# VH-VL binders against Putative pre-16S rRNA nuclease: the designs that were tried, part 21

Target 1, 151 residues: Putative pre-16S rRNA nuclease, of Pelagibacter ubique (q4flq5)
Amino acid sequence: MITIEDFKIKHTNKVRFIGLDLGSKRIGVSICDERQSIATPFKTINKTNTNELIDELKIIIKDNNIGGIIVGNPVNMDGSLGRSAQSVNDVASNISKSIDLPVILWDERLSTVGAFNLSSLLDVNVSKRVKTIDQNAAAFILQGAIDFLNN
Key: E = the ipSAE of ESMFold2; O = the ipSAE of OpenDDE; V2 = 0.75 times the mean of E and O plus 0.25 times the DockQ between their complexes.

## First folded at step 10 (VH-VL; framework fv_gatralimab)

Design t32 (from t27 with heavy chain G109D; at its last look DockQ between E and O 0.59; V2 from the best seeds 0.00; counts 0 for: pae E 7.0 > 2)
Fold by ESMFold2, look of step 10:
Structure t32 (fold): chain C 151 residues (1-151), chain A 128 residues (1-128), chain B 111 residues (1-111)
Amino acid sequence: as target 1 above (151 residues)
Amino acid sequence: EVQLVESGGGLVQPGGSLRLSCAASGFTFSSYYMNWVRQAPGKGLEWVGEIRNKALSYTTHYAESVKGRFTISRDDSKNSLYLQMNSLKTEDTAVYYCARGPEYILGSDSWSDYFDPWGQGTTVTVSS
Amino acid sequence: DIVMTQTPLSLSVTPGQPASISCKSSQSLLDSDGKTYLNWVLQKPGQSPQRLIYEVSKRFSGVPDRFSGSGSGTDFTLKISRVEAEDVGVYYCMQSIQHPTFGQGTKLEIK
């Protein structure tokens, strides 16, 4: 894994990134365009172990010209790393060992509120909104990261 | 019945080594984080370290007081947790408890599960 | 490391009377998941520690309702509404938001 600051210096454009929300049982995935300007919800992965997640990610990466993986980092509001953030870091490390792409942690503070508001703005019903919440959180994470990279 | 039983304690000279074992039964051992906690005579509890499960590549973490000297390992096929203690010091004298941490499921929020159960403890004495 | 400070370090209580133990942490125990990871553990004489309270106020299975936990942020309290002889032992607060750390312990005795 590398810092987003190091990645900003070294990355090349014209590839897409995916964003991951690993903070819940249902893993949200988002994807951005090749110009890295707009993140959109992509899918939800409901897997029970990291190896199955990695296998699914490899398919997504191949099918979509992915050049980097952005993982939400659920840092506490005071900046400290709680159990949730440490667990996410461990999973991200396993992804990084198994997938030959940059894996970057992005600070999740405030991202959940944005994901809920996006679903409400699009007039998504409650049942579909619950399913989509994970994807929207992943899109919020990815959007924050690509906005930083395009600064 | 969920049960943890420690063994391997004894008297060791400073600078020596000792290996503790913890036999687990009554639960799916491979799904859980496992911990060592110690208690020096007449003192309070001190966390020693944690080993994660296979899903997290058996990653280990240690208290600073034991880092570099102690190694936690597990054998899921034998439902066993181990603590290898090297370069022992007199301040390592304690009762050592095996303690079960949370069950890890990818994306789970089960972080509340510290510690249940605890083993009965095994005594390590480091003295000349 | 998160430092956990208990007050008092010992209590002597008449059976049937209440007891109260304070625990302060050096930083907030509130995680990003909205939960507060403060625990209470009891070690009875000659026994291994046992779980009492998790997430500040939730009783573990089999713990009598005379035990109650409260608090938020960095300040927490364990109360026993009516102390019984079986309650003697050392009570520890413990945080689990990071690698666990324990308070110094509070020894509860019967007068």
Scores: ipSAE 0.055, ipTM 0.679, lowest interface PAE 7.0, mean pLDDT 84
Fold by OpenDDE, look of step 10:
Structure t32 (fold): chain C 151 residues (1-151), chain A 128 residues (1-128), chain B 111 residues (1-111)
Amino acid sequence: as target 1 above (151 residues)
Amino acid sequence: EVQLVESGGGLVQPGGSLRLSCAASGFTFSSYYMNWVRQAPGKGLEWVGEIRNKALSYTTHYAESVKGRFTISRDDSKNSLYLQMNSLKTEDTAVYYCARGPEYILGSDSWSDYFDPWGQGTTVTVSS
Amino acid sequence: DIVMTQTPLSLSVTPGQPASISCKSSQSLLDSDGKTYLNWVLQKPGQSPQRLIYEVSKRFSGVPDRFSGSGSGTDFTLKISRVEAEDVGVYYCMQSIQHPTFGQGTKLEIK
């Protein structure tokens, strides 16, 4: 695993990323374009354990030529790590150990509502990829991360 | 009835090893984190470590005081929790309790809380 | 680790009188899910610990209503409105927002 800041320093190639929302009742997956400009909802995963999740992610990664994984990190406002953040860290760690791609934890506090309009993002591909609220959350996470990387 | 029963305590010399067991019943053991907590004679409660469930690939965490010496494992098929204690020290002398942690489902945003129930404890004495 | 600090460490109470125990955490126990993960645990003499209160103020099953928990953030209080002989033991506050840590314990005795 690597922080978004550290990844930004090393990041040179434009590759497609997936975004993961592990904090919802269902696991939301988003995907961005090769230019890392727009994140869109992709899939909702309903798995019971990390290994099954990893197996499904491997398929998604292969099928879509993914070069990195962004995982939403639900850090508390005071910077502390609650239960959700701890669990996310464990899952992300396991993903990182099993999948040979950069796994980046995205601090969700860094997402600016003013800079990102989820509705406008969804309007771009609403007919094809908008499925669930959980998927939208994953897109929001990924959009925040790629916006950070591009600026 | 939800129940935890510890076993395996005893007298050991410093540098020795001991393995504790905890048998769980009355609940879906595999869904829960499991913990070890100890209490030295006349002292307070000290968290020893936890093992998370299969959903989190059985990730373990330890108190700094036991890290590198103690290993927590579980066998969900036997509803059993274990604590392997190596390189025991006199300060490891305590009653050791197993305690149920929160239930966790991958992707869930709902959590139960820690330490319901506690076992009766098993005594470990490290002395020369 | 989150440090839990209890006061007082010992308390002698006349039966029927109230008791109050304070607990302070080194950081906020409020999580992103809106829950505050502060617990109170009682260990009666010769017995295993048992949970009394969870999420600051919620009584565990079977816990008498004379027990009440309050507080927020980093400051918490356990109150016993009318102490009874059966309430003798050591009370621990415990945080569970991270791996659990305990206060020093407060020994409650009857005068």
Scores: ipSAE 0.590, ipTM 0.854, lowest interface PAE 1.0, mean pLDDT 91
ESMFold2 (binder alone), look of step 10: mean pLDDT 92; pTM 0.929

Design t33 (from t27 with light chain I97F; at its last look DockQ between E and O 0.70; V2 from the best seeds 0.00; counts 0 for: pae E 3.9 > 2)
Fold by OpenDDE, look of step 10:
Structure t33 (fold): chain C 151 residues (1-151), chain A 128 residues (1-128), chain B 111 residues (1-111)
Amino acid sequence: as target 1 above (151 residues)
Amino acid sequence: EVQLVESGGGLVQPGGSLRLSCAASGFTFSSYYMNWVRQAPGKGLEWVGEIRNKALSYTTHYAESVKGRFTISRDDSKNSLYLQMNSLKTEDTAVYYCARGPEYILGSGSWSDYFDPWGQGTTVTVSS
Amino acid sequence: DIVMTQTPLSLSVTPGQPASISCKSSQSLLDSDGKTYLNWVLQKPGQSPQRLIYEVSKRFSGVPDRFSGSGSGTDFTLKISRVEAEDVGVYYCMQSFQHPTFGQGTKLEIK
């Protein structure tokens, strides 16, 4: 696992990322283009344990030439880490141990501060493969992260 | 009925080892975090550690006071929780309770709360 | 670790009179899911701890309505409207926002 800031320092290659929303009722997966410009909803995963999730992620990673994993980190506004953040960290840690890719925790507070237009993202995605609101959340997470990396 | 029953307590010398067990019944054991809490004679409650469920790969966390000496494990097939205590100290003397933690399902977005129910406890005495 | 501080540490109450216990946490117990993870636990003499309140104000099944919890953020209160003999014991506030920590306990006795 690595912070987005540390990753930004080390990040040189433009690769596709997936974004994970682990904090919702469903696991949302998003994917970005190779230019890391636009994140789009990709899939909703209905798995009940981390190992099954990891197995499915491995498939997605392989099939789509993914070079990194962005995981939404539900940090509280005061910076504290509650139950949700704790569980996300555990899952992300397990993913990092099992998948040989950078796993980045994205502070979700940062997504709300940026000039990111969720509506624009949704409009772009609606024309393609918007499946669930959960997928949109994952796209929002990933978009925030790639915007940060590009600026 | 949801129930937890501890066992394995006893008298041990300092530096000794002891293994506690907790038998769970009446609920889907595998879905829940499980905790150990202890209470020294005449003192308050102290969290010892937890083990999370399979969904989180059985991750464990310990109080600093027992870290490196105690190990929590579980066997979901037997609805059992364990506490392996090594290098015991006199200050480890306490009644040890197992307590059910929150239910966690990956992707559920919901949490239950801690410590419902508690076991009756098992007594551990560390003395020379 | 989150530090929980209870006041008072002991309380003697005449039956039928109200009782109040304060609990303060060293940090907010409000999580991103909108829940505040503050619990109250009672240990009666010679018994194991038992649940009373969760999420600040929610009573567990079987808990009499004379027990009420309130508060927010870092300040919490347990109230007993009419103390009964069966309420004797040690009350603990407990946070479950992170790894659980307990207050010192408040010993409730009957006058």
Scores: ipSAE 0.625, ipTM 0.861, lowest interface PAE 1.0, mean pLDDT 91
Fold by ESMFold2, look of step 10:
Structure t33 (fold): chain C 151 residues (1-151), chain A 128 residues (1-128), chain B 111 residues (1-111)
Amino acid sequence: as target 1 above (151 residues)
Amino acid sequence: EVQLVESGGGLVQPGGSLRLSCAASGFTFSSYYMNWVRQAPGKGLEWVGEIRNKALSYTTHYAESVKGRFTISRDDSKNSLYLQMNSLKTEDTAVYYCARGPEYILGSGSWSDYFDPWGQGTTVTVSS
Amino acid sequence: DIVMTQTPLSLSVTPGQPASISCKSSQSLLDSDGKTYLNWVLQKPGQSPQRLIYEVSKRFSGVPDRFSGSGSGTDFTLKISRVEAEDVGVYYCMQSFQHPTFGQGTKLEIK
């Protein structure tokens, strides 16, 4: 894995990124455009172990010209890493060892107020909202990261 | 009944090696983090290390005092946890406990479940 | 590592009287899930450790209601409202916010 600061220096605008929400068992995936300006929901992965997740990610990466993976990091407001953040880091590290793309933990405290407005638009039926929430959380993560990278 | 039973303790000389085993029963062993905790004679409890479950690819973590010398492994088909101890020092003399951590599935877990149950312990004595 | 500091390290109590043990952590134990991962463990003489309290104040199954935990931030307390002979042993606070670390232990004895 690499830091977001190192990634800002090394990344290129010709590729897309995916965003991952690893904080729930239904793993949300988002994707951005090749100009890395707009993140959109993409799909939900429902796998039980990291190796199965990695197999699915390899397919997505091949099919979509992916050049980087952004993983939401649930850092506490005081900057400490609790068990929730540590479990995310463990999964991200295993992804990084198996996939030869940059894997970056994105500190969700850095996301803008704009992410809260998308949450208010999710008032749909319960089943659709559950699936959409996973993918939209991943989009919040990716949008925050690409906004940061573009500053 | 949920049980953990350690074995493999004994007397070794400094620089030697020893392998501890922990047999688990009464629960879905493969779903849980597993831990080793030790207690030197007359001293308090010291966490030794943890092995995650299949959901986290069996990732291991160690206390700094044992890192590079001890290796934790597990065999889910045998409901067994292991501790390989190499380059033993007199400071490693302790009762070693196997202890069950939380159940974890990818992306979620309850960190409230440290530790239940504990095994009965196995004694390791490192003496010249 | 998160350092856990207990006081007192030894406590001698007349049966039926209350007991109180303090534990301080070197950092907050509050996780992003809103839970505080402070635990209390008892090791009775000649026995393996056993779980008493989790999430600061929640009693583990089978633990008598004379045991109570409290605290916030980095300061935590275990109280026994009426000490009984079966309560003899060493009490450890333990954090599970990160890899577990234990306080030094408080030995509870009956006068």
Scores: ipSAE 0.302, ipTM 0.733, lowest interface PAE 3.9, mean pLDDT 86
ESMFold2 (binder alone), look of step 10: mean pLDDT 91; pTM 0.918

Design t34 (from t27 with heavy chain S110P; at its last fold request DockQ between E and O 0.53; V2 from the best seeds 0.00; counts 0 for: pae E 4.2 > 2)
Fold by OpenDDE, fold request of step 14:
Structure t34 (fold): chain C 151 residues (1-151), chain A 128 residues (1-128), chain B 111 residues (1-111)
Amino acid sequence: as target 1 above (151 residues)
Amino acid sequence: EVQLVESGGGLVQPGGSLRLSCAASGFTFSSYYMNWVRQAPGKGLEWVGEIRNKALSYTTHYAESVKGRFTISRDDSKNSLYLQMNSLKTEDTAVYYCARGPEYILGSGPWSDYFDPWGQGTTVTVSS
Amino acid sequence: DIVMTQTPLSLSVTPGQPASISCKSSQSLLDSDGKTYLNWVLQKPGQSPQRLIYEVSKRFSGVPDRFSGSGSGTDFTLKISRVEAEDVGVYYCMQSIQHPTFGQGTKLEIK
């Protein structure tokens, strides 16, 4: 695995990324264009274990000429890694070991997804908005990452 | 009845090896993280390590004090948890407990909390 | 690792009197799911540890109501309203937001 900062330094050529939201039972998948301009929802994966997920990802990666993997990291607002973040890290680690591509954990606090998740804890009305975002969470995660790379 | 039963404890010399086992019953073993916790004589509780379930590809985590020397594994078909201890030190002397961790499904969870139930423990003594 | 600090380390109580144990964590135990992962564990003499309290204040099944947990963030308290002989043992606070770590333990004895 590599940090987004290190990746930005080491990689000058643009590649297509796949974005993963591991925050729900249904895994959200997004893909960006070759210019790393726009992330779009791709599909939802319903797998029960990481190995099955990896097998599916290998197919998607090959079919879409993917050159990197962005994984949403649900870091707590205080910077700590809670239970969800730990699980995500385990999945990302296993992906990195099995797929020969850069795997980047994207801090969701840096994107709208993290902000909305926090707000849902404080405001019930925002929870409905969060649900809508959850459907496109993978795209928001990836968009945040590629925006970072482009700036 | 939900139950964990440890075995394999004994006396070993420093530098020696020992393998502990934990037999689980009364619950869906494969759905849970499993942990080892130890307690040195007259001391407090210390987390040793964890093995997560198939959903997370049986990923393991260890305390720094045992990293590189201890290995946790599991056999879901046998409802069994293992702790392979190599390069044992005198400070590894303790009662070793197996304890059930949270239930986990990929993308959702963990659903429950740690250490329900505990086993009865098995004693490991490292002495020359 | 999250460091858990208990006070006092020992407590001698007259039966029927209350007891209080403090636990402090080096980091917040509040997770993004809104739960605070602080537990209290009791180890009675010659027995395996057993869970008493989870998520700060929730009693485990079979735990008497004389036990109560409170606190938030990094400061937590276990209270026993009326200590009984069966309450003798070592009490540990335990965080489970990350890999579990324990306080030093508080030995409760009867006067």
Scores: ipSAE 0.827, ipTM 0.921, lowest interface PAE 0.6, mean pLDDT 93
Fold by ESMFold2, look of step 12:
Structure t34 (fold): chain C 151 residues (1-151), chain A 128 residues (1-128), chain B 111 residues (1-111)
Amino acid sequence: as target 1 above (151 residues)
Amino acid sequence: EVQLVESGGGLVQPGGSLRLSCAASGFTFSSYYMNWVRQAPGKGLEWVGEIRNKALSYTTHYAESVKGRFTISRDDSKNSLYLQMNSLKTEDTAVYYCARGPEYILGSGPWSDYFDPWGQGTTVTVSS
Amino acid sequence: DIVMTQTPLSLSVTPGQPASISCKSSQSLLDSDGKTYLNWVLQKPGQSPQRLIYEVSKRFSGVPDRFSGSGSGTDFTLKISRVEAEDVGVYYCMQSIQHPTFGQGTKLEIK
């Protein structure tokens, strides 16, 4: 894995990125356009181990010409890495070792609380809300990162 | 019934090495983080280290007091946890417990499951 | 490492009387998931440690309701409303927000 600052220097334009919300029971996936300007919800992965997740990510990467992976980093407000952040960091490291693309952690404190509550502001069905919440969280993670990369 | 049984303790000279084993039964061993915790004579509990499951590539973490000298490993096919102790010091004298941490499933798991169960402990004495 | 400090280090209590043990952490035990990872562990004489309280105030299966935990942030308390002879042992607070660390222990004795 590399820092987002290092990636900003080295990243290739004209490819898409995916965003991952690894802290959720169901893994939210988002994708951006080739201009790297708009992140949108993409899908939810319901896998229970990293090998199955990596296999599905490889399919998504090939099918969508993905050039980088952005992972939300649930750092505590005081900057410490709690249980959730340590777990996400470990999974992201495993992804980075298994997929030959840049894997970047994005500090979730750099977004507003409203970004993580988007689904509650939308009038959605309960079962769809659960599924959409995962994808929306992944989209806000990716949007924050690509805004930084483009600025 | 979930059980953990340690073995391999004994008397060792300073600078020596010793390997502890922990046999697990009654649960899906491969799904759980596993830990070593020690207790020096007349003292409190001290976490020694943790090994994660296959989902996290068996990564290990150690207390600073043992880092570089102790190595945790596991064999999921034998339901066994190991602690290799090298460059032993007199302050490593303790009862060593294996202890089960949480079951980790990607993006899910009971983060509050430290520790249940604990083993009975095995005694390591490091003395001239 | 997160330092856990217990007070007192020993208690001598008449059966039926209350007991209170304080635990202070060197940093917040509140995780981004909204849970606070403060635990209490009991080691009875001649036994291995056993789980007592998790997430500050939740009793582990089989723990009597005379045991209660409270606190937030960095300051936590274990209370035994009515000490029984079977409660003798050493009580440890433990954080599990990172690699676990324990308080020094509080020895509870009956007199």
Scores: ipSAE 0.366, ipTM 0.759, lowest interface PAE 3.6, mean pLDDT 85
ESMFold2, look of step 10: ipSAE 0.350; ipTM 0.758
ESMFold2 (binder alone), look of step 10: mean pLDDT 91; pTM 0.918
OpenDDE, look of step 10: ipSAE 0.664; ipTM 0.872
ESMFold2 (binder alone), look of step 12: mean pLDDT 91; pTM 0.918
OpenDDE, look of step 12: ipSAE 0.708; ipTM 0.882
ESMFold2, fold request of step 14: ipSAE 0.131, 0.227, 0.258; ipTM 0.687, 0.706, 0.714
ESMFold2 (binder alone), fold request of step 14: mean pLDDT 91, 91, 91; pTM 0.915, 0.918, 0.919
OpenDDE, fold request of step 14: ipSAE 0.825, 0.823; ipTM 0.920, 0.919

## First folded at step 12 (VH-VL; framework fv_gatralimab)

Design t35 (from t34 with heavy chain Y114W; at its last look DockQ between E and O 0.65; V2 from the best seeds 0.00; counts 0 for: pae E 6.0 > 2)
Fold by ESMFold2, look of step 12:
Structure t35 (fold): chain C 151 residues (1-151), chain A 128 residues (1-128), chain B 111 residues (1-111)
Amino acid sequence: as target 1 above (151 residues)
Amino acid sequence: EVQLVESGGGLVQPGGSLRLSCAASGFTFSSYYMNWVRQAPGKGLEWVGEIRNKALSYTTHYAESVKGRFTISRDDSKNSLYLQMNSLKTEDTAVYYCARGPEYILGSGPWSDWFDPWGQGTTVTVSS
Amino acid sequence: DIVMTQTPLSLSVTPGQPASISCKSSQSLLDSDGKTYLNWVLQKPGQSPQRLIYEVSKRFSGVPDRFSGSGSGTDFTLKISRVEAEDVGVYYCMQSIQHPTFGQGTKLEIK
């Protein structure tokens, strides 16, 4: 896996990214446009093991010309890695070993509203909040990362 | 009933090797993280390491005191957990417990390390 | 690693009297999921360790009501409201927000 700072140095703006929210049973997926300016909800993956998740991701990558994967990192507010962040990091590492694309962890503390009222922010971005909450969290993650990369 | 039974303890000289086994029964072994915990004579409990389940590709983690010398493995088809102990030192002398960790399913699951049950322990003595 | 510090390390109590054990962690045990991952374990003489309390204050099934846990952040307490002879043993606090670490243990004895 690669830091977002290192990726900013190396990446190009010619390909789409996906964002992953690995913090729940239903894995939210988001996608950005080819100009890497706007992240939108894409789909929800409900898989029980990492190999099935990786197989689904490979299909998404091929079908949508994906050049990078952004994974939300639920680090505690004091910077420590709790149980949630450790689990996400392990899954992201397995994805990185099996998929030949950059896999980048995005620190979720960098969102001014993400720590407290993620659901209300996501309603602004989508019309069907309850049905797509995992996808909306993934869009929030991806949007934060592409905003950082464009600065 | 849920049971964990350790075996393979014994007397070993410093620098030697020993393999511990833990037989599990009464639960879906493959759904759980598994742990080794040890207790030196007259001392408290020390976590040795864990092995995660299939959902996390059986990744392992170790206490610094044993990293590089001990290897945890599991065989889900045999409901068995193993601890390979190499380059043993006198400070490795302890009772070694097998302990069941949390049940984990990709994307969710219990986030507590419920060491329940614990095995009865097997004694490893490292001395000249 | 997260260091867990227990006080006292030894405690002698008359049956029927209360007991209190303190546990302090070197960093917060509060996870991003809103839960605090502090546990208590008892090892009775000649036995394997046994579960008592998880998530600071939640008792495992079969643990008597006289055991209660409290605390937050880095400071935690296990209380036994009326100590009984069967409560003798060594009590350990344990964090599980990362790979687990244990306190040194508190030996509870009857006077």
Scores: ipSAE 0.126, ipTM 0.672, lowest interface PAE 6.0, mean pLDDT 83
Fold by OpenDDE, look of step 12:
Structure t35 (fold): chain C 151 residues (1-151), chain A 128 residues (1-128), chain B 111 residues (1-111)
Amino acid sequence: as target 1 above (151 residues)
Amino acid sequence: EVQLVESGGGLVQPGGSLRLSCAASGFTFSSYYMNWVRQAPGKGLEWVGEIRNKALSYTTHYAESVKGRFTISRDDSKNSLYLQMNSLKTEDTAVYYCARGPEYILGSGPWSDWFDPWGQGTTVTVSS
Amino acid sequence: DIVMTQTPLSLSVTPGQPASISCKSSQSLLDSDGKTYLNWVLQKPGQSPQRLIYEVSKRFSGVPDRFSGSGSGTDFTLKISRVEAEDVGVYYCMQSIQHPTFGQGTKLEIK
C-alpha cells in the first residue's frame, strides 16, 4: 500500500484507476478514464470474503487495463482509525498482497463523501442524502483522489 | 448454548513452548473474530491477540508484548481457535481466556463487536 | 494503544447504597459509524469475565436495570443504583474502537 501523497511523487504516468467503497452493505466499484479526469460508477460486488473480492477485482483490472486501486479510507475526524477504517485497511492490505498494483488509501475526510458521513452522525435527515451518496460513494472516492492527483 | 472451552494450559520453563486450544460450540464460529485475553495472577485483563474471520482472510493482530512469539490460528472446520506460544517468559504466566469477537460480513461491517462469551480459561505457568 | 483509566480502583459499599465508577479514555471512542465503543465487564470472584454494558449505556441481556452506563467521548461512568451482594467483583471498562484495552479494574466490595 502507498499513500496518495507518495504515489503522486513517485508516479508520473497516468493510468486508469478503480475506486473501492468498502464501507457500504455492498462493495462499490468505480472506474476512471485514462486521463484521470472523470470517475464513474462501474459495478457493485456482492462477495462474502476478501478472496472472492480479489478474484473479481483481478477480472476488472485485466478487462479494463487498470493501473491502480483507490480505496476509500473512513478516517475519523480526529485522524484516528475506527472499526470501519481498520476493516478497510485489512482488506486493502490483502488486496495489495494479492494484486500487483498500487493500492492507495484515500482519506475520505478530504472528499464530500466524508463530509456527508460525518454529517449523518449529527443529523438523521441527512440519511436520504447519504443514501444517494452511498450509491455513488465509490465514484466520489475515486473522483476525490484523481482530483488530488491532478492538482 | 454458546460456549467456549479452553485447554492446553500447564507448567512450562522459560523459553519453552505451549499450545492452547479453544473449542467453540453453539454458534457459527466461522463468522466471528476470535480473541485471546489473559490475566496474570492478581492483575487485570490484557488483550493478547485477535484472529479475524475468513471474510478478512484470517488476518491476525497481536499485543506488542507477545508479538513475534505468539501465533493465533483457527480451524473453522473444527470450530477451534489456537494460541501457539513460543519463547515463553515468566511474565506470560496467566489465565488465558478465549473470547468471541465481532461477527463480520464483508461490506456490511461488524454486526456485533463484543467479547461474548468468554471461556472458563486455562492456566499457563512459566517458571524455572 | 488507547489507555483506559478507572477511578476508583477499589470501592466498599453498604448494601442498598449506590456506587459509581469512572472511566476515562486517552482518545475519543466515538467512531464514524456513530457508535461509541465503550464497554463494561464484570469479573466476579473465581469466575470468568462477563459482559455488562456495551456502547456506553446498553445493558446485555440479563443485566439488572440497577446498572447504568453513561458518558461520551472520553469520559464514562458506570452506576449501580442499589448495590447487592452479587455485585461483588472487579469491574473493567474496555474500549473496542481499536484493539481492545482495559482499565485497571475497580474492585467492588460489600461493607
Scores: ipSAE 0.543, ipTM 0.846, lowest interface PAE 1.3, mean pLDDT 91
ESMFold2 (binder alone), look of step 12: mean pLDDT 90; pTM 0.903

